# Miniprotein binders against q9h3h3: the designs that were tried, part 243

Target 1, 235 residues: q9h3h3
Amino acid sequence: EDGFTAEHLAAEAMAADMDPWLVFDARTTPATELDAWLAKYPPSQVTRYGDPGSPNSEPVGWIAVYGQGYSPNSGDVQGLQAAWEALQTSGRPITPGTLRQLAITHHVLSGKWLMHLAPGFKLDHAWAGIARAVVEGQLQVAKVSPRAKEGGRQVICVYTDDFTDRLGVLEADSAIRAAGIKCLLTYKPDVYTYLGIYRANRWHLCPTLYESRFQLGGSARGSRVLDRANNVELT
Below, E stands for the ipSAE of ESMFold2; O stands for the ipSAE of OpenDDE; V2 stands for 0.75 times the mean of E and O plus 0.25 times the DockQ between their complexes.

## First folded at step 18 (miniprotein)

Design xH24
Fold by ESMFold2-Fast, scan of step 18:
Structure xH24 (fold): chain B 235 residues (1-235), chain A 85 residues (1-85)
Amino acid sequence: as target 1 above (235 residues)
Amino acid sequence: SPEEIREEIEELLEKAEEKLEEAEKKFKEGVDPRKARELLMEVFMLLWEALRLAEKLGNEELLDRAWELVQRAWQLLVRLREYYK
């Protein structure tokens, strides 16, 4: 346990959504412009609150790439929050199944594969690989955090539209591995993010549904995927 | 001492609730979303420390109070984000 550092970083990430985003939108921008955009905005150099010496003078919350077929759908977040408050007040058990039902009822179905990397060449290289996979249509959408004032690891988030669609979640993992990513990946539904459920939550829920590890000596396109909830390897 | 730690936790919780109420007021009035966000980040810092101390003390009542404020602050952060994204 690292105290509540992860919880605070999660709050910072939610707050970052409210600042401007730097977006490469493949729905309106030719794929041929991606390499120049990646060179202009490497995540290790883009600063969270702006700096004359960085690519940005103004605050940036996220650096994102939208795929050609990307259509944003956050579901009914307001309805989810109301139902969550009612559930907590009711005294009924709060379980993964109950949260899954709230998510389905309110159409809050998106989720994401997360990877954490230190600022530098490896982060920028990993982001470039993910961005190309998004523009080429192998992934739907991804974002990466800018450089924090105090430094520390940055996060790349690769989204899928439905966390209940196991096949879709696994296909995204395969595409991430095909892009050359070898670090640990964890998959979290956005419903847990909206409800503020992280590692030290009071209900002892595990917000991570899947964990992906690169195979030692295996193919760069291969991984071992664990279903964290059922403790079953899906490989 | 346990009583000194309890008093420290109660002070942290009171300060967090005051800042949270200020952030809620700004959201209700539809003004100063940047300041409301700043207040919420301060609220979280106070609550993480309160939770750390409450866990060390082993006091379930103080843990419950701190987690209730975390949930209240988190839901306001989500509402603020939804309103001003």
Scores: ipSAE 0.800, ipTM 0.913, lowest interface PAE 0.8, mean pLDDT 90

Design xH25 (at its last fold request DockQ between E and O 0.84; V2 from the best seeds 0.83)
Fold by ESMFold2-Fast, scan of step 18:
Structure xH25 (fold): chain B 235 residues (1-235), chain A 85 residues (1-85)
Amino acid sequence: as target 1 above (235 residues)
Amino acid sequence: SPEEIREEIEELLEKAEEKLEEAEKKFKEGVDPRKARELLMEVFLLLWEALRLAEKLGNEELLDRAWELVQRAWQLLVRLRELYK
């Protein structure tokens, strides 16, 4: 991966939110229709800007599945941005604790487990497993990026409603593993996403709070989870 | 040479700021949101290159200037997303 590839992919992901989404909404659509929808819109074939040869002729920003109990709440993003500008101009230290406090104050609490996979069968199979877990109620909501024109890796995002709730974050990891996912997972709070804090930030912050690695027979949960902020293993 | 790399970074930063100002103007006027987004994506490409060169050069002032523009561009992208999502 090149130097700022992750940063640019993050900018592209934010921009993609502005384009139409392909959504399976379990709140209004019977679960029995999911398999046909997954067959119609495999993420390895859906193109970012549309293609006559793909399932979509028009641009698609994201392919998403909403669970029956999903209730979107992004918090006060405008208030968060204003507070962030004030913090930067104040000269006060910018630390994980100050960002956590901004997130709590402005109710920007959601976060996500991320997995990056190359286009192909493995990506489509992983997405199908995650989508079924969402529709069955083990996860709340998830989305996957469409295939980029250059054909780079695609990302699956599995959301939790509160990044400060460690138990909830770990329960989501367990559900992802139970869905058959074995690749590396990293967990990032949305507050870091809104503030533009990625791998190479000038405050030397680690935007990844947790890392999950699949270990066959290594742990009772089928995964080893590391708290990146405190450098502590969580079993 | 270090002199030539500094000149290249300055040109990248100047071009990025011009495009960013155009995107900010479109946002302020409430016109061409997709063109504003395209300009911001171009701004990021210019700034990632400026950052790469500034890191290689080890120039803290140029790094700071590039990161200030990244933050300015990023916050505008978030505002566009919130308004036109």
Scores: ipSAE 0.828, ipTM 0.929, lowest interface PAE 0.7, mean pLDDT 90
Fold by OpenDDE base, fold request of step 22:
Structure xH25 (fold): chain B 235 residues (1-235), chain A 85 residues (1-85)
Amino acid sequence: as target 1 above (235 residues)
Amino acid sequence: SPEEIREEIEELLEKAEEKLEEAEKKFKEGVDPRKARELLMEVFLLLWEALRLAEKLGNEELLDRAWELVQRAWQLLVRLRELYK
């Protein structure tokens, strides 16, 4: 994508958190209703602003599925922001280690596997696989962006509770692969999202901690996971 | 000309800062967060263009100013978002 398109899309994604969500909550809704819900709200047809002929008439920020064990905990985002402002004012070097420490200190530990797919059958099928894995308890929570008016790729986010728990991150990758997902996955901590650290950031920080590539006939996980910070294969 | 590009960047930054201040004011006054969000989206568009032009010009000062405004705008957006959690 040319220029700052990715950064603008990231801002739009953050802003979309403020609009209504279409949620399947497995804590309150029987799992037997999932298929009907998926058929009613295929992400390739749900539109960001409720376009005519879409399943939604009102704006939708995200489509989400909550698992039985899901508990919303974003940590101390306000404290994180204050510490981040103070850090920038101090002129101290900002490193991945600094960001990790900020995240730990303020309990902002969530992260997500990301996949980008064009609108259509492949996206809807991928989402259905992820949604089932969430409802079955293999994953805790996932969301997918609605279709933009201008088109473009939609993003599926699969969350983990702690980006510092390497095993938990790898288990989520395995569950995603078991759901039949074969595309490239990247893992990004939410702290990087909250601090506005994306590809073009002024500190030249890489916001992607892990990359997962599907591998046919590979390990039991069916993927190769790379630690981007250390350039080490974990699988 | 480089001078014209510089002037355009300065105008973009000024306009972005004014809109950002308005968004911050709305937030502080407890106005509908969606109005502040709309302003912020406009701010980002201005700042992306400012950054693009500043990169083209190779002006580090203007780049730094633009990135500072991006961070300020982003942090406000995060604060707005937290109201809906």
Scores: ipSAE 0.870, ipTM 0.948, lowest interface PAE 0.5, mean pLDDT 93
Fold by ESMFold2, look of step 19:
Structure xH25 (fold): chain B 235 residues (1-235), chain A 85 residues (1-85)
Amino acid sequence: as target 1 above (235 residues)
Amino acid sequence: SPEEIREEIEELLEKAEEKLEEAEKKFKEGVDPRKARELLMEVFLLLWEALRLAEKLGNEELLDRAWELVQRAWQLLVRLRELYK
């Protein structure tokens, strides 16, 4: 029993979207400035609320890197919420297929690979590798949480634009591994995030769609990826 | 013991609903979105504790009430995020 810590972290992550972000935007900033920016704002040192001794004096919700090809598209989130309320009162079963259709209908198709790391060199090194991959065009957009006051694990999110495009999701996994990342990755569609569907949820849904494990003797990309909903290995 | 736990859960749910209604009012009035967000985070903390206790009792009615409030609070948080980034 771990209580509801993961669910509360999800709520804090959603709330953090509303605070200022520290962004390296490759669409407006030369790539040669990236290394200096990474050195100025290591995620293990940037604090959520601007603690003394931090590089930031103001609250920071997220640290992010936008690639050259990043085109923001949150989709029809308001319509999604309205349809979700209607679905819950309709008596129709709530299933992964129903959620997939809601996401398609409302164009809320983004999802993310997640990795959780303790503050320190490993986190900062992993983030730097991901950030370089984004600026170089192998990934489109990534973000990392700032350090919490208690120094708990932080999360790196690497986005893909369409969770229904399995090949695109696997290509992002491959790019993450090419950046030197060896830890466990889990993939969550944003539709589950917007609808508040956690591991502990009323519908017994699995919000983790894919799980990626680094494997030396696996595929050419060094990953073993499991479809958690269907218990099928994809690599 | 079970009766005391039931009373604690009902107090947590009542307090969570009061704070949620205050956050909903602030959202509807279009005022003080940071306070509305702060209230919602307090609501979640109360509800996680209510859920933990309700699971210990195995009380389905209280679990359903708590989860309904979690959904209300989450949907408001998403609406706040969409309006205020």
Scores: ipSAE 0.829, ipTM 0.931, lowest interface PAE 0.7, mean pLDDT 90
ESMFold2 (binder alone), look of step 19: mean pLDDT 86; pTM 0.852
OpenDDE base, look of step 19: ipSAE 0.854; ipTM 0.946
ESMFold2, look of step 21: ipSAE 0.729; ipTM 0.874
ESMFold2 (binder alone), look of step 21: mean pLDDT 86; pTM 0.849
OpenDDE base, look of step 21: ipSAE 0.848; ipTM 0.945
ESMFold2, fold request of step 22: ipSAE 0.778, 0.758, 0.776; ipTM 0.895, 0.904, 0.910
ESMFold2 (binder alone), fold request of step 22: mean pLDDT 86, 86, 86; pTM 0.851, 0.855, 0.852
OpenDDE base, fold request of step 22: ipSAE 0.866, 0.868; ipTM 0.947, 0.948

Design xH26
Fold by ESMFold2-Fast, scan of step 18:
Structure xH26 (fold): chain B 235 residues (1-235), chain A 85 residues (1-85)
Amino acid sequence: as target 1 above (235 residues)
Amino acid sequence: SPEEIREEIEELLEKAEEKLEEAEKKFKEGVDPRKARELLMEVFRLLWEALRLAEKLGNEELLDRAWELVQRAWQLLVRLRELYK
């Protein structure tokens, strides 16, 4: 990545949460409607700020699919921010362990597998695969960014409820691979997102907990997962 | 020159802090959430450039100041998002 591109994209992604979302909610919408919805809102064509010539005339922050069992829980973000300020003021070391404890204390447990793809057929195909896996119950919830005015790659985020549940994180990776995804995946806990832990952070923390690579000969599940902090292979 | 780079960083930091204070005021007053967001995006653009130059200069004091403003702006963006999502 060039300079602070990752940081800027992260800020744009946080800002995008404040704009309307296009949501397929499997809790209230029959699964039979999904294919028509995917055809209506391909992420390569949905524009971030709206265009009368695209599927949307108004701004769209995210395109999302909620699974039948999805129960949103952001935890206590305000409490997390207060504790973060206190931690920084205290002079105590800021480590993965201290951030994990803040996350647990404030119930900010969700995390996500991230994949970055160029706009086009491959992005739309990958998103459709993920969306079907969510509606079929193999994944819980996912979202994809719309096409930005400046262009560039778009991101698909596949969420898990609890980043401390390693088995759940690995099961999500397996489901993503089963959906046909072969690109690089990285896993980031939402606590890092809220605290602004990205590539060039002040504390020299690795900004992601896990990395998944498609390796045909390495795993029957189609991927190898690395614990980035400990440099240990998990699959 | 190093002196010219330092002056450029100082100007970027001043401009970023001014816009950040404007965004903080709007948030505190509960007005113009989309304008507050726009100001924060401008603050980040200024700060990314300040950080790039400060890294090139190797000045720890300027790096610290820029990162403090990044954290201040980031936490405001999170609060704004939580309040108006």
Scores: ipSAE 0.803, ipTM 0.911, lowest interface PAE 0.8, mean pLDDT 90

Design xH27
Fold by ESMFold2-Fast, scan of step 18:
Structure xH27 (fold): chain B 235 residues (1-235), chain A 85 residues (1-85)
Amino acid sequence: as target 1 above (235 residues)
Amino acid sequence: SPEEIREEIEELLEKAEEKLEEAEKKFKEGVDPRKARELLLEVFMLLWEALRLAEKLGNEELLDRAWELVQRAWQLLVRLRELYK
């Protein structure tokens, strides 16, 4: 990644939320239909803007799977934005602690484990594993980006409902590893996404809270999780 | 030269601000949300280039101006997304 490519991809990902989603919703669809749905919409073949030869003729922003217990709650994003503007105007230091407090005050608590994979079999296989874990109840909700026009890596996002619930974040990591995922994972609270905290940001904040690395013959969990802010191993 | 790079950055910032103001107007009027989104993505492309050049130049004033516009554009993209997701 050079320059601001990652930052622009993040902007495109935010914009993609406004286009139609392809959703397998386990709250209303039998689990037995998942394998056919995954075969119909492999993320390496679904195109962002629709191509004649792809599964979709129209734009697709995201491919998502909702678990049976999924209950969306984005909190008070409008209130968060107003408080953020006031904080920036106040001249007070902007730190992970102040952002955490804004998130709690405005109930913007969700967060996500992120993995980036090149288009192809490994991406489709990883997504299928994650989707099955969601439908089986080990994970709450997940989404994957469609294939971009110019190529590049795609992202799988696995959400937890409360980034301040460390045990819940770690349980999601374990479920991802149990699904066969071996690549690097990073965890980002949605408050950082809403405030534009990415790799390059004007406050020099670390853009993620946790990092998970697969360990062969390592821990019982199958991974080591690092608290990025405090540089402390959690597993 | 440093002066030529400074002029290029200022031109990028000016173009970005004009497109951002157009996107803000569309948002306020409640019209063309997808065009407003397209304008914001163009704004980010201009601002990423401005930031890259400002970093090379080592000009803190231009860096600050570019980051101010990034935040302004980002918060508008979030508002647009919240209304039309």
Scores: ipSAE 0.802, ipTM 0.909, lowest interface PAE 0.8, mean pLDDT 90

Design xH28
Fold by ESMFold2-Fast, scan of step 18:
Structure xH28 (fold): chain B 235 residues (1-235), chain A 85 residues (1-85)
Amino acid sequence: as target 1 above (235 residues)
Amino acid sequence: SPEEIREEIEELLEKAEEKLEEAEKKFKEGVDPRKARQLLMEVFMLLWEALRLAEKLGNEELLDRAWELVQRAWQLLVRLRELYK
């Protein structure tokens, strides 16, 4: 049985932040070096804990590309955690609205579009497209997980600065689609990640805010985006 | 039997709490962050199994206890990540 696989993968992803990252930083590295870097570190070949046959001899938590304008801001995570504990103790309802207010109050505003792909050419091709979009300025920052020891899907995360800025979230979706990405995308605010809001959460909250599906044809954006909280089609 | 399943869940919860307390102690002392992280991953494995069994048993008290430990472990993992990333 696969009961809590998504929850455990989420815990592993959080833990991976503590291991070294392989970073292409466009703030300090010329864009002309990106193709060589991508060829050296394809995510389907980089192993989580290092292997003799992989590009890495040491553990790698994430492979990331930082855009020229990237300015990290995690907000007040400590304050968010204290407020979360107080909210749970208070007996007040835990709803998307209360979590949104906690996030705003503590400036924990970032969020991310997520895509899950099997190791292989399609993953490496998708990551290369995303990385180029970041270096060219259409996206701000992205990361991809390395290959786990037993295999399984890998995740590409494409971050936006403010999950409450719907236009910014939709612009990121457009840029992802323009990069050639056709798989399902879901958008999750980092506040949900920090508070442990996943599929089987105790509060029965939808774990993502938006869902994007590729649409071939007449759409100017190349996708259909659903606001999952309100069940409204946006594109 | 339901009694045997209940005892299994309680044993899993006890083991998880012991490992979680060890991880919390390492965090407070500012030592062995990677061992604290390893302990937390073990805590999650124990708690996912406890939750699976508690759901099958339909025991709300055990479900609540397991989820409280999950939240406690999750928040510690976030704290470790914030300080040692």
Scores: ipSAE 0.828, ipTM 0.923, lowest interface PAE 0.7, mean pLDDT 90

Design xH29
Fold by ESMFold2-Fast, scan of step 18:
Structure xH29 (fold): chain B 235 residues (1-235), chain A 85 residues (1-85)
Amino acid sequence: as target 1 above (235 residues)
Amino acid sequence: SPEEIREEIEELLEKAEEKLEEAEKKFKEGVDPRKARRLLMEVFMLLWEALRLAEKLGNEELLDRAWELVQRAWQLLVRLRELYK
């Protein structure tokens, strides 16, 4: 978007991690309860700061679904930040390759497929499809933002364990498409999130590693995936 | 005028740095993380406007200063999130 709206939304998204989450945890909750939970907490109606007219009276940072095998591992974020400060001080070029190496060294490997949708039925339907895929084991974990007071698009994040594992990234894309999602998807490694690499970053880096577009006709896969960093077609 | 835009940017940067220093102090004191977070959101709002004006003005020095403050504020937000998530 124009100006720095995307950057501010990114800052709000990170800040939201500090507020309570509404979680369906498939590790401890029977899958049969998912449909009732989705009906109770549709993301188009859950408000960021709570409202008498919404499903929540208290602030909600994220609505999330954890898969049966979900095991969170954010790596060594503290070590990543120290190395980042050292890199900036060193005067060495800040490139995708340098950031990838920092991420590997500090085990900050997770990443996510992102989709942005306006509040409404299509968002709620897309989220329900993603949530079912997580509970059924085709995806590991996902979250969706609540509705902001200002309105605007909401984001669904579908995580993978290792952004350097191209096969895993592609498998997640396939599962998202199999869930009926047809919108544009972009993939961002969490290391970029921690380092503040967004649309208008000062290093002029592309803020995403992969892009997925729905493929009409042809392949049973349902999408074309591009590696934006290396300008290579993966599918 | 360019001079008026420069003055506006300088004021935004000064205000942002004051609020950032307050947020940093609260982080070090280990008190009210949500107030530190709120201050950081205010810092970002000021810095996004400073960046917009600096780009319009074409002033590399002011752009650099604004981005340095963004990075400083961003890393504090990450530290708060890691500590209090």
Scores: ipSAE 0.793, ipTM 0.909, lowest interface PAE 0.8, mean pLDDT 90

Design xH3
Fold by ESMFold2-Fast, scan of step 18:
Structure xH3 (fold): chain B 235 residues (1-235), chain A 85 residues (1-85)
Amino acid sequence: as target 1 above (235 residues)
Amino acid sequence: SPEEIREEIEELLEKAEEKLEEAEKKFKEGVDPRKARELLMEVFMLLWEALRLAEKLGNEELLDRAWELVHRAWQLLVRLRELYK
């Protein structure tokens, strides 16, 4: 895209974390209730700031599904931010390797596969597939943005515990593909999110670590995954 | 003209910094987190426009100043989110 639309959407996504979430928590709710919950809260109809004609009258930041084994760990974000300021003032080069080192030092290890879809049936269908994979234990946790007032694409985020664990990242990609998802997926570590590394960042870093493309023609994995940080084909 | 674009960028940067300072003050005092967040969204809107114009103008100094304010605003948004999520 030609502007700063992606950067502003990222800022809105960060801000949305502070508003109430609609959550299906498989740690405390029977899996048999998922279909009714998905029918009640389709992401194409849930509005960001509430509307009498939508499923919600009050603001909703995110719609999320937590798996049975989900155990969140954000690491030391405050320590990461202090180290980031020190790095910038030090004059040392800001590279993917340096950011990876900061993330490991401060235990900010989580990351996510991202997919962007237009509001409508295909978004709701994709979200339902991801939600079922989470509840069935193939994925740990996922969330989807509600519909913005002006419209525009919505994002599904599928989280993994550790972006440095390549096997775990690839297993999540395989589970997403097994759920029927065929669109482009990009993987972003939360350290990049916290430090504001998006498409037009001032350090000219690639904003994603991994990219997954659906592979037609019988790949055992269902996808072709590229490691952008190390510039190596993984599948 | 290049001079008119430069003046527009400087006005955008001034407005952004004023709103950012207000948000920083609210954060420091521990008051009005929702208003601080609202101010930050306005700051980003002003800065994206400043960056677009600075790139068009080809002015590295203005571009650097705009990015410095984006970084500063982003880190405040993250701190705000961590405290009030």
Scores: ipSAE 0.794, ipTM 0.913, lowest interface PAE 0.8, mean pLDDT 90

Design xH30
Fold by ESMFold2-Fast, scan of step 18:
Structure xH30 (fold): chain B 235 residues (1-235), chain A 85 residues (1-85)
Amino acid sequence: as target 1 above (235 residues)
Amino acid sequence: SPEEIREEIEELLEKAEEKLEEAEKKFKEGVDPRKARELLMKVFMLLWEALRLAEKLGNEELLDRAWELVQRAWQLLVRLRELYK
């Protein structure tokens, strides 16, 4: 549980962006084709580097579903990196507020809800629920990692377009819960991903902004969301 | 011994920096992004081990050096991803 495993998995995830993606694009593909596509490419069976026994013979970095309204905008990542280098060189404090300011200035606003699941039926079922919610318009875009040869848990990422829009982040959580997801979720802004803010970061920053736990009974919402930085329950 | 652990950390950092410099050169020359990525993954493996040992030793100078290399490698990985995704 200790060590730098999470940091290395994050580096592998960044590297995976450079390999081909298997995409169901609802902007150009009828929603009626989704179930067949999900059956063809269950994430527990799609292998990271290809295998004759899997659905893919060639490497796959990510399996993704794009919603009908999806319009990719990663912001000015190069400008963000230059500003980050200058900030580190300046010796000024590195805080959540400073990183938020860098993100806003360079329009690097997207973020994601993360869930980690072992390969198997529960992963494939969770991904299918998320994918349907994306195609039906309740979520914007999502991706899931393929199966690594070393094994281990896979990650589902459900993106929102603006991490500073708390209501939008919470609406995405609600949609994930409505899709039948019951596992722990954490929310991470992409600015943290680009700057390498993970569990053991040198600035002692919390690597995620929110945490969502399934709540059986009680609130009509279905989940309890915590603002991790301020230690405040939002739901 | 503490001295043997220090020598191991120094060796890991040296190997990591050599591979990082090779990756940086390949990025600058626009040559073989897959090999540059492969080198960076090896750099990270070396640096995670160096950080583990430096934490155990309690040596702040070695921790700082290792984290500087992690940031340098991470920013190169992001640049590589942006250009060749």
Scores: ipSAE 0.825, ipTM 0.921, lowest interface PAE 0.7, mean pLDDT 90

Design xH31
Fold by ESMFold2-Fast, scan of step 18:
Structure xH31 (fold): chain B 235 residues (1-235), chain A 85 residues (1-85)
Amino acid sequence: as target 1 above (235 residues)
Amino acid sequence: SPEEIREEIEELLEKAEEKLEEAEKKFKEGVDPRKARELLMEVFMLLFEALRLAEKLGNEELLDRAWELVQRAWQLLVRLRELYK
C-alpha cells in the first residue's frame, strides 16, 4: 500500500507544467539535430530543479518532442472546470459517462499513453525511441519528466488528440510498440487529469481507459490492449 | 488512540485550509504565482497525510472533508497552470 504517493506525484506533474520546458520542435528544427539533442538532455540526468552537475542549472518541468504536424488544442478548460463545480454542487451522481460528456462539450479531448520507468539507460533508450517516432511522424507529441530530487520512477507521456477515437488510441499504442517499448502502458484522458481524478478518488472512478501489455513472441500488433471500463480485450 | 488520531487529522485539515485560503487570496489579488503554487504543494502534502490517517481510522466525515479540500486545491492549481504555463 503506497498510500497517496501517486496522487502527490500527479500534483507535482501538474505544477511542473508551469516551469520551463526543454523542447525539440520538429516543426522548426531539422530531424538531423534530434540525436545531438537527445544526447544533450537524457531524461535520467536532467534535474527537476536544476543542478550545476546536470545538463540544466535552472528548473525544468518537462522534456518534450513536438511532431512536424503538431497543433496543440487543450479545449475549453475553464468551461470544463465551471461545469465540474456545478456538477459537484448539484449532488447528482458523477459517472464515467458524465465526465465523457463534459469532455466532449468543452472539447477537452486529448489523452495519453503513460509508461513509468526507473532513471537509467532503459528510460533514456525508451525516450529516444519515442522521440524518433514523433519526429518521423508515427506519433504526434510526447514528453518525459525530469529526475526528481528524491529519485523514483519517471514518466513518459505519449499524447493523442482524441480519447474518444479508439482507432487513433490503438494506432498510437502500435507505434509505441514498434519503437521498441515493452513495458506496461496505461491510457488516461486529460479530462481526468484536469478534474484531479487519479487512482484514489472519492467517486471510485477508474481514470484509466486502456491498458497495453507487450505480447512476447507476439501477434502482428505486438501488444494486447484491454478496455478497462468494459473489461474487454480489443487486440 | 482513535481520539488522538482524529485530533491529528483535524489539525492537518485546519492547517491545509488556512494555507489554501492564503493561496486563493494570492490568486485573486494577482500576487506571486510561484508562492501560490508552493502553498498548494504544502496543502496537498497535509491533505494526503490527513486522507491516509482518515482511511485507517475509517472516518467517512473526515475523508469527505479532506477530499473536498483536495478538489478545491486541485482546481486552483489547474487555474494557476492555465494562466502561467
Scores: ipSAE 0.769, ipTM 0.895, lowest interface PAE 0.9, mean pLDDT 90

